VHH binders against DegV domain-containing protein DR_1903. Designs and how they scored, part 1

Scores and structures below are computed, not measured.

Target 1, 288 residues: DegV domain-containing protein DR_1903, of Deinococcus radiodurans (q9rt62)
Amino acid sequence: MIAVTTESTADILPLQLGYSGIHLLPVPLGHQGQVYSERELPPDQLVNLIRTTGEPARTLAIDDEVVARTFEAALQGSKSGRLVHVASGSRFTPHFEVAARVAGQFGVRVQVIDGGTVSYALGVQALHAAHLADQGADFGQIARALAELRERTLLTFAVESLDFLRVNGRIGNVAAFIGNWLGLRPLLAVEAGEVVSKARVRGQAAAVRTLLSATHQFQHQTGETLRLYCGHTIGGEGAAEQLQGQLQAVYRDLPAPLHPLGSGLTANVGPGVVAVLAFPRRFGLGHA
Positions, changes and structure headers below are counted from each chain's first letter, unless a header gives other numbers; antibody chains aren't numbered by Kabat.
F, E and O stand for the ipSAE by ESMFold2-Fast, ESMFold2 and OpenDDE, each averaged over both directions (binder to target, target to binder). V2 = 0.75 x the mean of E and O + 0.25 x the DockQ between their complexes.
Where letters were taken out, [cut] stands.
The coordinates of atoms that the task and the answers printed are left out; those that the model quotes come from them. Centres of patches stay.

## First folded at step 4 (VHH; from L2 with A33Y T105D H106F)

Design B25
Fold by OpenDDE, look of step 11:
Structure B25 (fold): chain B 288 residues (1-288), chain A 119 residues (1-119)
Amino acid sequence: as target 1 above (288 residues)
Amino acid sequence: EVQLVESGGGVVQPGGSLRLSCAASGFTFSSYYLYWYRQAAGIERELIASITSGGSTNYVDSVKGRFTISRDNSENTMYLQMNSLRAEDTGLYYCATGPYYSWGDFDYWGQGTLVTVSS
């Protein structure tokens, strides 16, 4: 069976790690020159640190040695001697390039996949990879399957500030509207591996409505029954609950559970963020 | 229609054993991950064991070494062998199936079978 690794910022839950066998590549966090692990700096502490100091945090580049060590550990547990690493989007994070470079040291044993996304959207890809690996899939099968999943995944955020994205170098095409966001909340989406601006709204209610609308549009586009998840950073709980309620009102059979976002993403998007993740329900079956 | 039906619960003394069964129908059994949950009185339902379609198993620490989850795809049945039962194992036991990624949003649940461990 092919081993699977992904970044710690993929927000895979302990429960999910338990049955998936995924190994996490730790992504370090930085704040005022201090380096933390996500374990050392959980979301509530991170947000408190940001608020008390007035200084943003950020995800830092991963050391080659850490990557190599992670790959080696995962490979040791693999009967096949093969490993798939699912990396965050290469267009807005450096992690893929680092992983790919280090993977070269392992010959054909390690395949790095550009997940083109972040957080639990990335996590779902990693879990999907793990599932496929469990079914005996090869590198090509896994890569193709993940590509299909990416194409059919909605990840949209409502943020309170673009400052965190800016500090983390994640702003990309969103930079154009920074000058005009005067009290507005940006809605951002991960599309084609990039962060794109979808809307600017005033207030939580408007943000939730816009996220709901985006979800409905996506559902119509795919024509598939979706799985829905409501993500939030610290301070975004109320908005997430509101979103959940709205989604459940429309989609009675979909639980749309709340998913707290990890420190990695929190560092990049800041507090008060609410997000929707959606993808077809068929990407959960126990067969390849 | 997907159905999960648990059985095998009952009253047992501490140190005793029980074997739970989950009979499944209405879906391709062999293609799904399966889970055992339990719920004690006044306590939130908790995952205690899982088995992948490929047969890989996982357990919570409190049941490791005592419980064994297994599946028979030919019979569309999942099992939970429970040995060395303790009072704290008392509860309603549920079988579930759903995605290989879990945020607690499993697609299907059984009605549960009651396990009572009492002297």
Scores: ipSAE 0.324, ipTM 0.700, lowest interface PAE 1.6, mean pLDDT 90
Fold by ESMFold2, look of step 13:
Structure B25 (fold): chain B 288 residues (1-288), chain A 119 residues (1-119)
Amino acid sequence: as target 1 above (288 residues)
Amino acid sequence: EVQLVESGGGVVQPGGSLRLSCAASGFTFSSYYLYWYRQAAGIERELIASITSGGSTNYVDSVKGRFTISRDNSENTMYLQMNSLRAEDTGLYYCATGPYYSWGDFDYWGQGTLVTVSS
């Protein structure tokens, strides 16, 4: 079957890496000229470092040689000798272009898909790709399935501040919504491969209610049974638990598990984030 | 500063039960996801169970229905209740944690506790 790679910032859980066989392309972090792996700078240490120094951290471009070594390692374990790489959205990061350039050195053996998204929405695409590959799907079938999944994915989240996105150059079309009020939380979504602003709300309870409303609208519009995840960065655990509990009170048969987000995403969106990720259950992710 | 200490391993007959504990210190336990791995002789460590900060659990198929992971945030302790033990469950059991999980390698591991299932 076709091997699958994606970026370390896809926030795939270790159990999922184990059963899926996905190889991760490590995304480096920078702070004050020092380069870290995400393992070297876990979210609690990252946040502490930013707080004590007053200096931001950011995700960096991936070296071509690192990309090539990752592709080579994944190909060595592949029975088909073929690999698909699912990259973070090209409108968010340079990683798609880097991966596509390096893939050219491997000819038809390596193909790169622009995931059009980030974080666990990207991870879900990689997991679905691995699931399809295990069923014998070829590249064309995987690419078509991921395009459909991308079209049918809700990713919306509440941040504590836009400052992290701003300093990372990821603020894009949301710059006009910068707010300084205590307890005022911007709500953002990933739509058509870009971050867009949806609302500003006061306090955790309002943020959770707005995420619930977005989920309800999405479920109504799709008319399908959904898979739901309550994502969070460090400091957002309480809000994510509240979101999960309220989703389960309304949708008694939907599990809506909690999903921690890693340092790469935390550097870009900050601590205290709560998110909902939703997509139709028919897009399988494999087994534990 | 960070420590994970497993306990509760031992020798047990097939069909028996054991309860493993993982005592943690040096980090904000309630914010971290926690994992149990096992390692049979000559094999890489195998992830068998996980539990989120909010208590949601996941298991590999080979232990599902027999093992139960749990956590007590007030005691900074994670548990693995192992029932209906089989010979293939023999191995060294590790707890692991780390705030960055997408690499498959954790920042913090315990020393392991040995479980032997034999007649």
Scores: ipSAE 0.000, ipTM 0.335, lowest interface PAE 12.3, mean pLDDT 85

## First folded at step 5 (VHH; from B38 with F109Y)

Design X2
Fold by ESMFold2, look of step 7:
Structure X2 (fold): chain B 288 residues (1-288), chain A 122 residues (1-122)
Amino acid sequence: as target 1 above (288 residues)
Amino acid sequence: AVQLQASGGGFVQPGGSLRLSCAASGFTFSDYAMGWFRQAPGKEREFVSAISGSGGSTYYADSVKGRFTISRDNSKNTVYLQMNSLRAEDTATYYCATDYEYVDSSYPYDYWGQGTQVTVSS
């Protein structure tokens, strides 16, 4: 079967990594000239470090040699000798271009897909790719399935501030909305591989209602049974629990697990984030 | 809240056998994969085994393949690890896991619960 890699910022659960065999490309974190792995600087320590120093953290570029070693390791564990890498969206990070350049050293054995997204939406693509590979899918079948999954994925989130996205250079299409400080929480979405602004709301309850409304619209548009996740960074747990409760009150037969985001995402979007991730349940993630 | 409680550890001679259990609550058990990790003192936590929600698929780390057998009873919300032909290298704290969420909603690289201690020695 085709081996699968993705980035450490895909927020995949440990047991999922265990049974899927996905290898992670480590995305480094920087703070005041020091470089950390995500493992070395978990989200609570990351936020505390930012707060006590007053200095931001950033995700950093991945060294070509690290990418190559990750691909080599995944290939050596693969019976097929083939690998697909699912990269974070090329409009958000340089990681797709780095991975594609390094993949050229491996010829047809390594192929890179632009995931067009981040966080667990990226992790879901990698898990689905691994699921299909386990069933004998070739690269073309995987690429087509992931393209459909991207088209049918809702990722929308409320941040406390745009400053974290701005510092990391991930501000993109929402840059024009900087400078509004009326205590409003920006509501953002990932659409067509870009971050877009959806709303600005006051307070946690309004943010949660807006996320719930977006989920209702999405369910109506797809007409499918959804898999739902309530994502959050550190400090966003209460909002995520509120969102979960409201989703479960409406979609009584659908679980909506809480999904904490790792340090790479926390550095880019900040603490106190609440998100909804939704996609059709028919896209399997493994052996649940 | 999700709870996973591992039990059944103990002291055993090399070549012996031991059976671990993990009781689960707080989620629809049959819908999610269950598995085991272990951590020896001073070492990284490592994957041991996993089983699909239905029980139809099983996965094993190379170091335990052929010696350990994972199973589940969905009527009892329990996953088991039958450990045969135990070696000194199997000495570790064993932790139960699910792909529903982290048991303790802490982030990666944190406490997974108490686990159950397995010690293999003469």
Scores: ipSAE 0.600, ipTM 0.856, lowest interface PAE 1.7, mean pLDDT 87
Fold by OpenDDE, look of step 7:
Structure X2 (fold): chain B 288 residues (1-288), chain A 122 residues (1-122)
Amino acid sequence: as target 1 above (288 residues)
Amino acid sequence: AVQLQASGGGFVQPGGSLRLSCAASGFTFSDYAMGWFRQAPGKEREFVSAISGSGGSTYYADSVKGRFTISRDNSKNTVYLQMNSLRAEDTATYYCATDYEYVDSSYPYDYWGQGTQVTVSS
């Protein structure tokens, strides 16, 4: 069986990590010259640090040694001696590049995949990869499957500010609109490995409505039964609950669980964020 | 109906401090950003500070950055503006606003509260 690794910022739940066997590559966070492990700095503490100091936090580049150590550990647990690493979007972070470089040290044993996304959308890819690996899939099969999954994944955020993204240099094409975004809550989506502007709204209700609309549109576009998740950072719980309620009102047979998003994402998008994640149900995530 | 009422204004000497409060009602307070604005006689109303619904994000005009601090208590439906190191040029009527999320001075605001006068003078 092929081993699977992904970044700690993939926001995979502990239970999911337990049954999937996925190993996490620790992503470091930086704040005022101090380096933290993303997984060891809970979102509430991160937000507190930001609020009390007035200084933003950043996701930092991963050291080659840390990557190599993670890969080695994962490979030791793999009877196949093969590993797939699912990296966050290469356009967002340098993590893919670093991982790919380090993978070279392992010959053909390690394949690094550009997930082209962040947070639990990345986690979903990793979980699906692990699921496929458990079924005996090879590198090619996993890569193709994840590519298909990426094309059929909706990830849309309603953020309170673009400042967090700006600080981290992850706004991309949205950067040109920063001035125009002042005074409104931006809705952003991850499309084709980029952050794109979808809308500007005022208020939580409008944000939720827009996320709902985006979900409906996506449903119609795919024509498939979806898995739905209501993501949120610290402070976004209410919005996520509202979103969940709206989704469940429309899709009665589909659960839309709340999914807390981790410190990595929080550092980049800030608190008070609500997100919708949707992808076809046919993409299995394994089971406990 | 949306209601906003600012309070806490007064007379203060240069270098002094004031804390403004704005009580909000008529909407789900935590769902919306709150902002402070001010208008001096003969001048245009200007943006001072804003805070997101969750309180996690804040913005300040350059003129007040480092001196003013915006905060909110969602349990009390109140937004605050701590003003330190006050200057004569800070003299104005201060207004609280909602349906505002870090809007620049050129963007229209939906709801305004009653103003509170701040006078900084020796």
Scores: ipSAE 0.017, ipTM 0.331, lowest interface PAE 6.8, mean pLDDT 87

## First folded at step 7 (VHH; from X2 with G56S S57Y D104K S106R)

Design Y2
Fold by OpenDDE, look of step 9:
Structure Y2 (fold): chain B 288 residues (1-288), chain A 122 residues (1-122)
Amino acid sequence: as target 1 above (288 residues)
Amino acid sequence: AVQLQASGGGFVQPGGSLRLSCAASGFTFSDYAMGWFRQAPGKEREFVSAISGSGSYTYYADSVKGRFTISRDNSKNTVYLQMNSLRAEDTATYYCATDYEYVKSRYPYDYWGQGTQVTVSS
């Protein structure tokens, strides 16, 4: 069985980690020269720190030694002596490059995959990889399957401000301030490994409606039964609940659970974010 | 109909404090950001502060940072502006504002309440 690793910012739940056997590569957070783990700086403290200091936080590059140690630990638990590492989008973070470099030390034993996304969308790829590995899939099969999953994944999110994304260099030419901002809520998506602007709406209700519409369109486009998740950062609980209610009203047979998103993502997108994640149900996530 | 009722203005000496309040009705309060603007005689209306619908994010003009604090109570449909260390240049009519999309289908529309006068003078 091929072992699977991914970044700690993949927002995989503890229960999922338990049954999947995935090992997490710790991603450090930085603020004013201080380095934190996600455990040391949970979302509420992260946001408070940013507010009190006026300075942003960001995900930092991972040390080569930490990567190597993580890979080694995962390989020790692997009967096959092989490992797949699913990295966050190479256009967002340096983590893929570092992982790939370190993987070279392990010869053909370690394959690094560019997940092209972030947060739980990345987590879903890792979980699917682990699922396939349990079924005896090889490197090629896993890589192809994840590529297909990426092509059929919707990740759209509404933010309260573009400032976090701008400061962290996650958005380029997206106008942070156009016109009246009093009710403006930008909707963004991750497409082809980039953050793209999808819409600008006014108010939480409109944001939720737009996310719902995006989901419906995606459903129609794929023609497949979907798995749905309502992601949110701290402060986005209400919007996520509203989204969940709307989704469940339309898709009665599909659960749309709330999925809290961690400090890594919060540092990049800010508080009050609500997101929809959707992909075909045929992509298994393991025992759960 | 959208209604915004501001209060709390008055006369204060430099270094003094005031707290403005704006009571809102006619829309789902928590869905929309609230803002404070001010206009001095002979000057254009300028942004002072704003707070997102959930209260998770706040904005301040550079001129008021560290002195003013915006907050909201969604259970009371009210937004507040605590103004400390007031200066003569803070003298203006202060306006509460929101943007409600359900009134008009076009972007953008600002809804303003009646102004409350703040005068800072020795």
Scores: ipSAE 0.010, ipTM 0.283, lowest interface PAE 9.8, mean pLDDT 86
Fold by ESMFold2, look of step 7:
Structure Y2 (fold): chain B 288 residues (1-288), chain A 122 residues (1-122)
Amino acid sequence: as target 1 above (288 residues)
Amino acid sequence: AVQLQASGGGFVQPGGSLRLSCAASGFTFSDYAMGWFRQAPGKEREFVSAISGSGSYTYYADSVKGRFTISRDNSKNTVYLQMNSLRAEDTATYYCATDYEYVKSRYPYDYWGQGTQVTVSS
């Protein structure tokens, strides 16, 4: 069976990580010249640090040696001696380039897939890859399945400010919207591996309504039964609970679990974020 | 609030068997993975086993693989650990855990619940 790795910023839950067998490539955090692991700076401490110092935090480049050790550890547990790494989108981070360069040192044993996304959207790709590998899929089968999953994934989120994305160099196609109007929350999506602007809305209720509308449109366009997740950074819990309640009122047979985003994501998108992640239920994450 | 109640421990001879249970409440049980951890006196807690929300996937620490079996009954909100071929080194307090607590606290395994004592001795 092909081993799977992805980045620590994929926001996979701890026991879920355990049963999937996925190894995480640790993405470091930087603040005022100090380097932290995500574990060393949980989201509440990260936000407090930013607030009290007035200085942003950033996700940092990963040392080639750390990448190589992560690949080696995952390969040691692999029955096939082969590994697929699912990297965060190459238009968002330098991590794909680093992973691909290091993978070249392992020859055909390690292949890197550009996930074209971030956070739990990346996590679900890694989980689906692990699921397929457990069923005996080869690299080509995994790559094709993940390409289809990417095409059929909705990731839409409301941020409080674009400043976090800007300072981390993750702003992409929305750079023209820097300078946020007071009281407005940008609503963004990941489409074709890029961040795009969808709306600017006033207040939490409008943000939740817009996310709900995006979900309804996506369901209509795909015509499939969806898996739904209500993502949030610290401070966004209330909005995520409201979104969950509204989704469950419409899709009574579909759970829409809350899903917390970790410190790497929080550094990049800021506190108070609410998101919807949706994709067809037929893409298994380690279920039957 | 989340409540996890482990039970089924006791005294057993080497080579014997025990079945642990963990009743869960305060969250949608089937949405989250469950796990077992153990802690011997003077040692750190260590991972024993995990099971996916649906029950379709399991994982075991190397020290227990082949001897322990994790399962769950989502209709009873209960996870089980069948422990066979017990050894002295399995002596510990056993705790269950859930990913739901991470969702609430953002700290892994912040709430452990009350454990159940397993003692393997001649």
Scores: ipSAE 0.262, ipTM 0.681, lowest interface PAE 2.8, mean pLDDT 86

## First folded at step 13 (VHH; from B1 with S59Y S105Y)

Design B1b
Fold by OpenDDE, look of step 16:
Structure B1b (fold): chain B 288 residues (1-288), chain A 122 residues (1-122)
Amino acid sequence: as target 1 above (288 residues)
Amino acid sequence: QVQLVESGGGMVQPGGSLRLSCAASGFTFSSYWMSWVRRAPGKGPEWVSTINSGGSSTYYADSVKGRFTISRDNAKNTLYLQMNSLKPEDTALYYCARVDEYYDYSGFPDYWGQGTQVTVSS
């Protein structure tokens, strides 16, 4: 069975980690020259630190040695001696490049996949990879399946500020709106490995409505039964609950669970964020 | 003063194609989302398509999806609408419109041009 690794910022739940066997590559956080792990700086503490100091935090590059150790550890647990690493979008972070470079040290044993996304959308790919691996899938099958999943994944965020994305160099085309966002809440999506602007709204209710609308549109486009998740950072709980209620009202058979997002994403998008994640239900996430 | 001037309309047979243009002035074109809206005789305005400021995201009404393509050239302050496989029900006055800050996927713009007539008839 092929082992699976992904970044700690993939926002996979502890329970899911438990049954999937996925090993996490730790992504360090930086604040005022201090380096933290996500364990050392959970989202609430991260937000508090940023607010009290007035200084932003960021995700840092991963050391080659840390990557190598993670790969080695995962391989030791694999009877097949093979590993798939699912990396965050190469256009967002340097993690794919580093992982790919280090993978070269392992010959053909390690394959690195560009997930083209972040947060739990990345986590979903890793979980699906692990699911497929459990079924005896090879590298090619996993890669193709994840590519298909990426093409059929909706990830849209309603953020309170673009400042966090700006500081972390993640804005891309969103920068064009900076001068016109006063009092507005940006809705951003991850599409084709890039952050794109989807809407500008005023207020939480409008944000939730827009996220709902985006979900409906996506559902119609795919024509498939979806899995839905309501993601949120610290301060976004209320919005996420509202979103959940609305989604459940429309999609009665879909649970649309709340999904707290971790420090890595929080550092990049800030507090008060609500997100919708949707992808076809046919993509399995493994068994508990 | 915000100005939007549409062009490219005309008469075409069913199945034909037209390309509409909208010249924008009086505001920072590249900072605004833009839309096409149409009004058929005796009907209210109908949203057709929207494009974000950078052109990376496009949206379409179900009635035109797959047939129409919205695009923009920010260097030229111009909005475009490529209309293929035109149908008689596409007959309308087509307006270029600037999207206000309250737009969500169904909203209407704050400024409109004078419109260009599109007539699809055999």
Scores: ipSAE 0.000, ipTM 0.237, lowest interface PAE 14.2, mean pLDDT 88
Fold by ESMFold2, look of step 13:
Structure B1b (fold): chain B 288 residues (1-288), chain A 122 residues (1-122)
Amino acid sequence: as target 1 above (288 residues)
Amino acid sequence: QVQLVESGGGMVQPGGSLRLSCAASGFTFSSYWMSWVRRAPGKGPEWVSTINSGGSSTYYADSVKGRFTISRDNAKNTLYLQMNSLKPEDTALYYCARVDEYYDYSGFPDYWGQGTQVTVSS
């Protein structure tokens, strides 16, 4: 079957990697001229390093050799000799362009899909691609299914500040939403491959309420049974638990697992983030 | 309801062999990837091996590669793990698990059995 790769910033949990056979392209972290893997600098240590030094961390470009080595390893484990790489959104990072350039060295054996998103929304695309590959799908079928999934995915999150996105050069359309006031949290979404500002909300309860409302509106729009996830960076656990409880109270038979976000995403969006990820259940990895 | 029942564990000397079985019911077994996960005393869960829905692709943790073989019989709704050249560090409670997106904070799957104990001692 077609092998699948994605970026380490897709926030797929270690046991899920074992379950899916997905290979990760490691995205490096930089701080004060030093380069780390995400493993070397887990979220609590990343935040402590930033606070102790007063200096930001950034995700860095991936060397062509690292990309090529990752593709080769994934291909060697594949009976088909074919690979799909699902890259973070090209409007957010340079990683799609690097992956596409390197993929050219492998000819038709490696295809790269612009995931148009980040974090576990990207991870879900990779997991769905692996599921389709197991069912015998070809590149075209996978690409079309992921395009449909992207159009039917809600990713909305509340950050503490836009400063982390700005420092990492990931600010995009949200630059117009200046004003990171104490007690106001920007509410952002990923729409059509771009990060957009939706609102500024006051305090944790308002953030959770707004995420719940966005989920309800999204469910109404799609008219489908959803899969739901409550994402968080370090420091956002309480808000994520509150969101989970309120989602389950409204959608009583619908799990909404908590999903911790890794260091790459934490460097870009900061601590204290709470998010909702929603998409139709039919794109999920498991069978209902 | 989804049910997974492991068996075949026991005590064995280093270098020995065991074969674990997992009986599955309450879902369409042939539609799911299946995994073995283990938990050693005082440690968190560790992924051991995965097999795809049709049984044509298998994956192994580096620590067991070449020694363990995962297989499945879709007609009997049964998952297997053949464990050869066992080492003391293989001592753990072994669970069969259905691949699913639902999990706890550790990433441990929602649908897993009670486990079967494997003990490897000199």
Scores: ipSAE 0.444, ipTM 0.762, lowest interface PAE 2.9, mean pLDDT 87

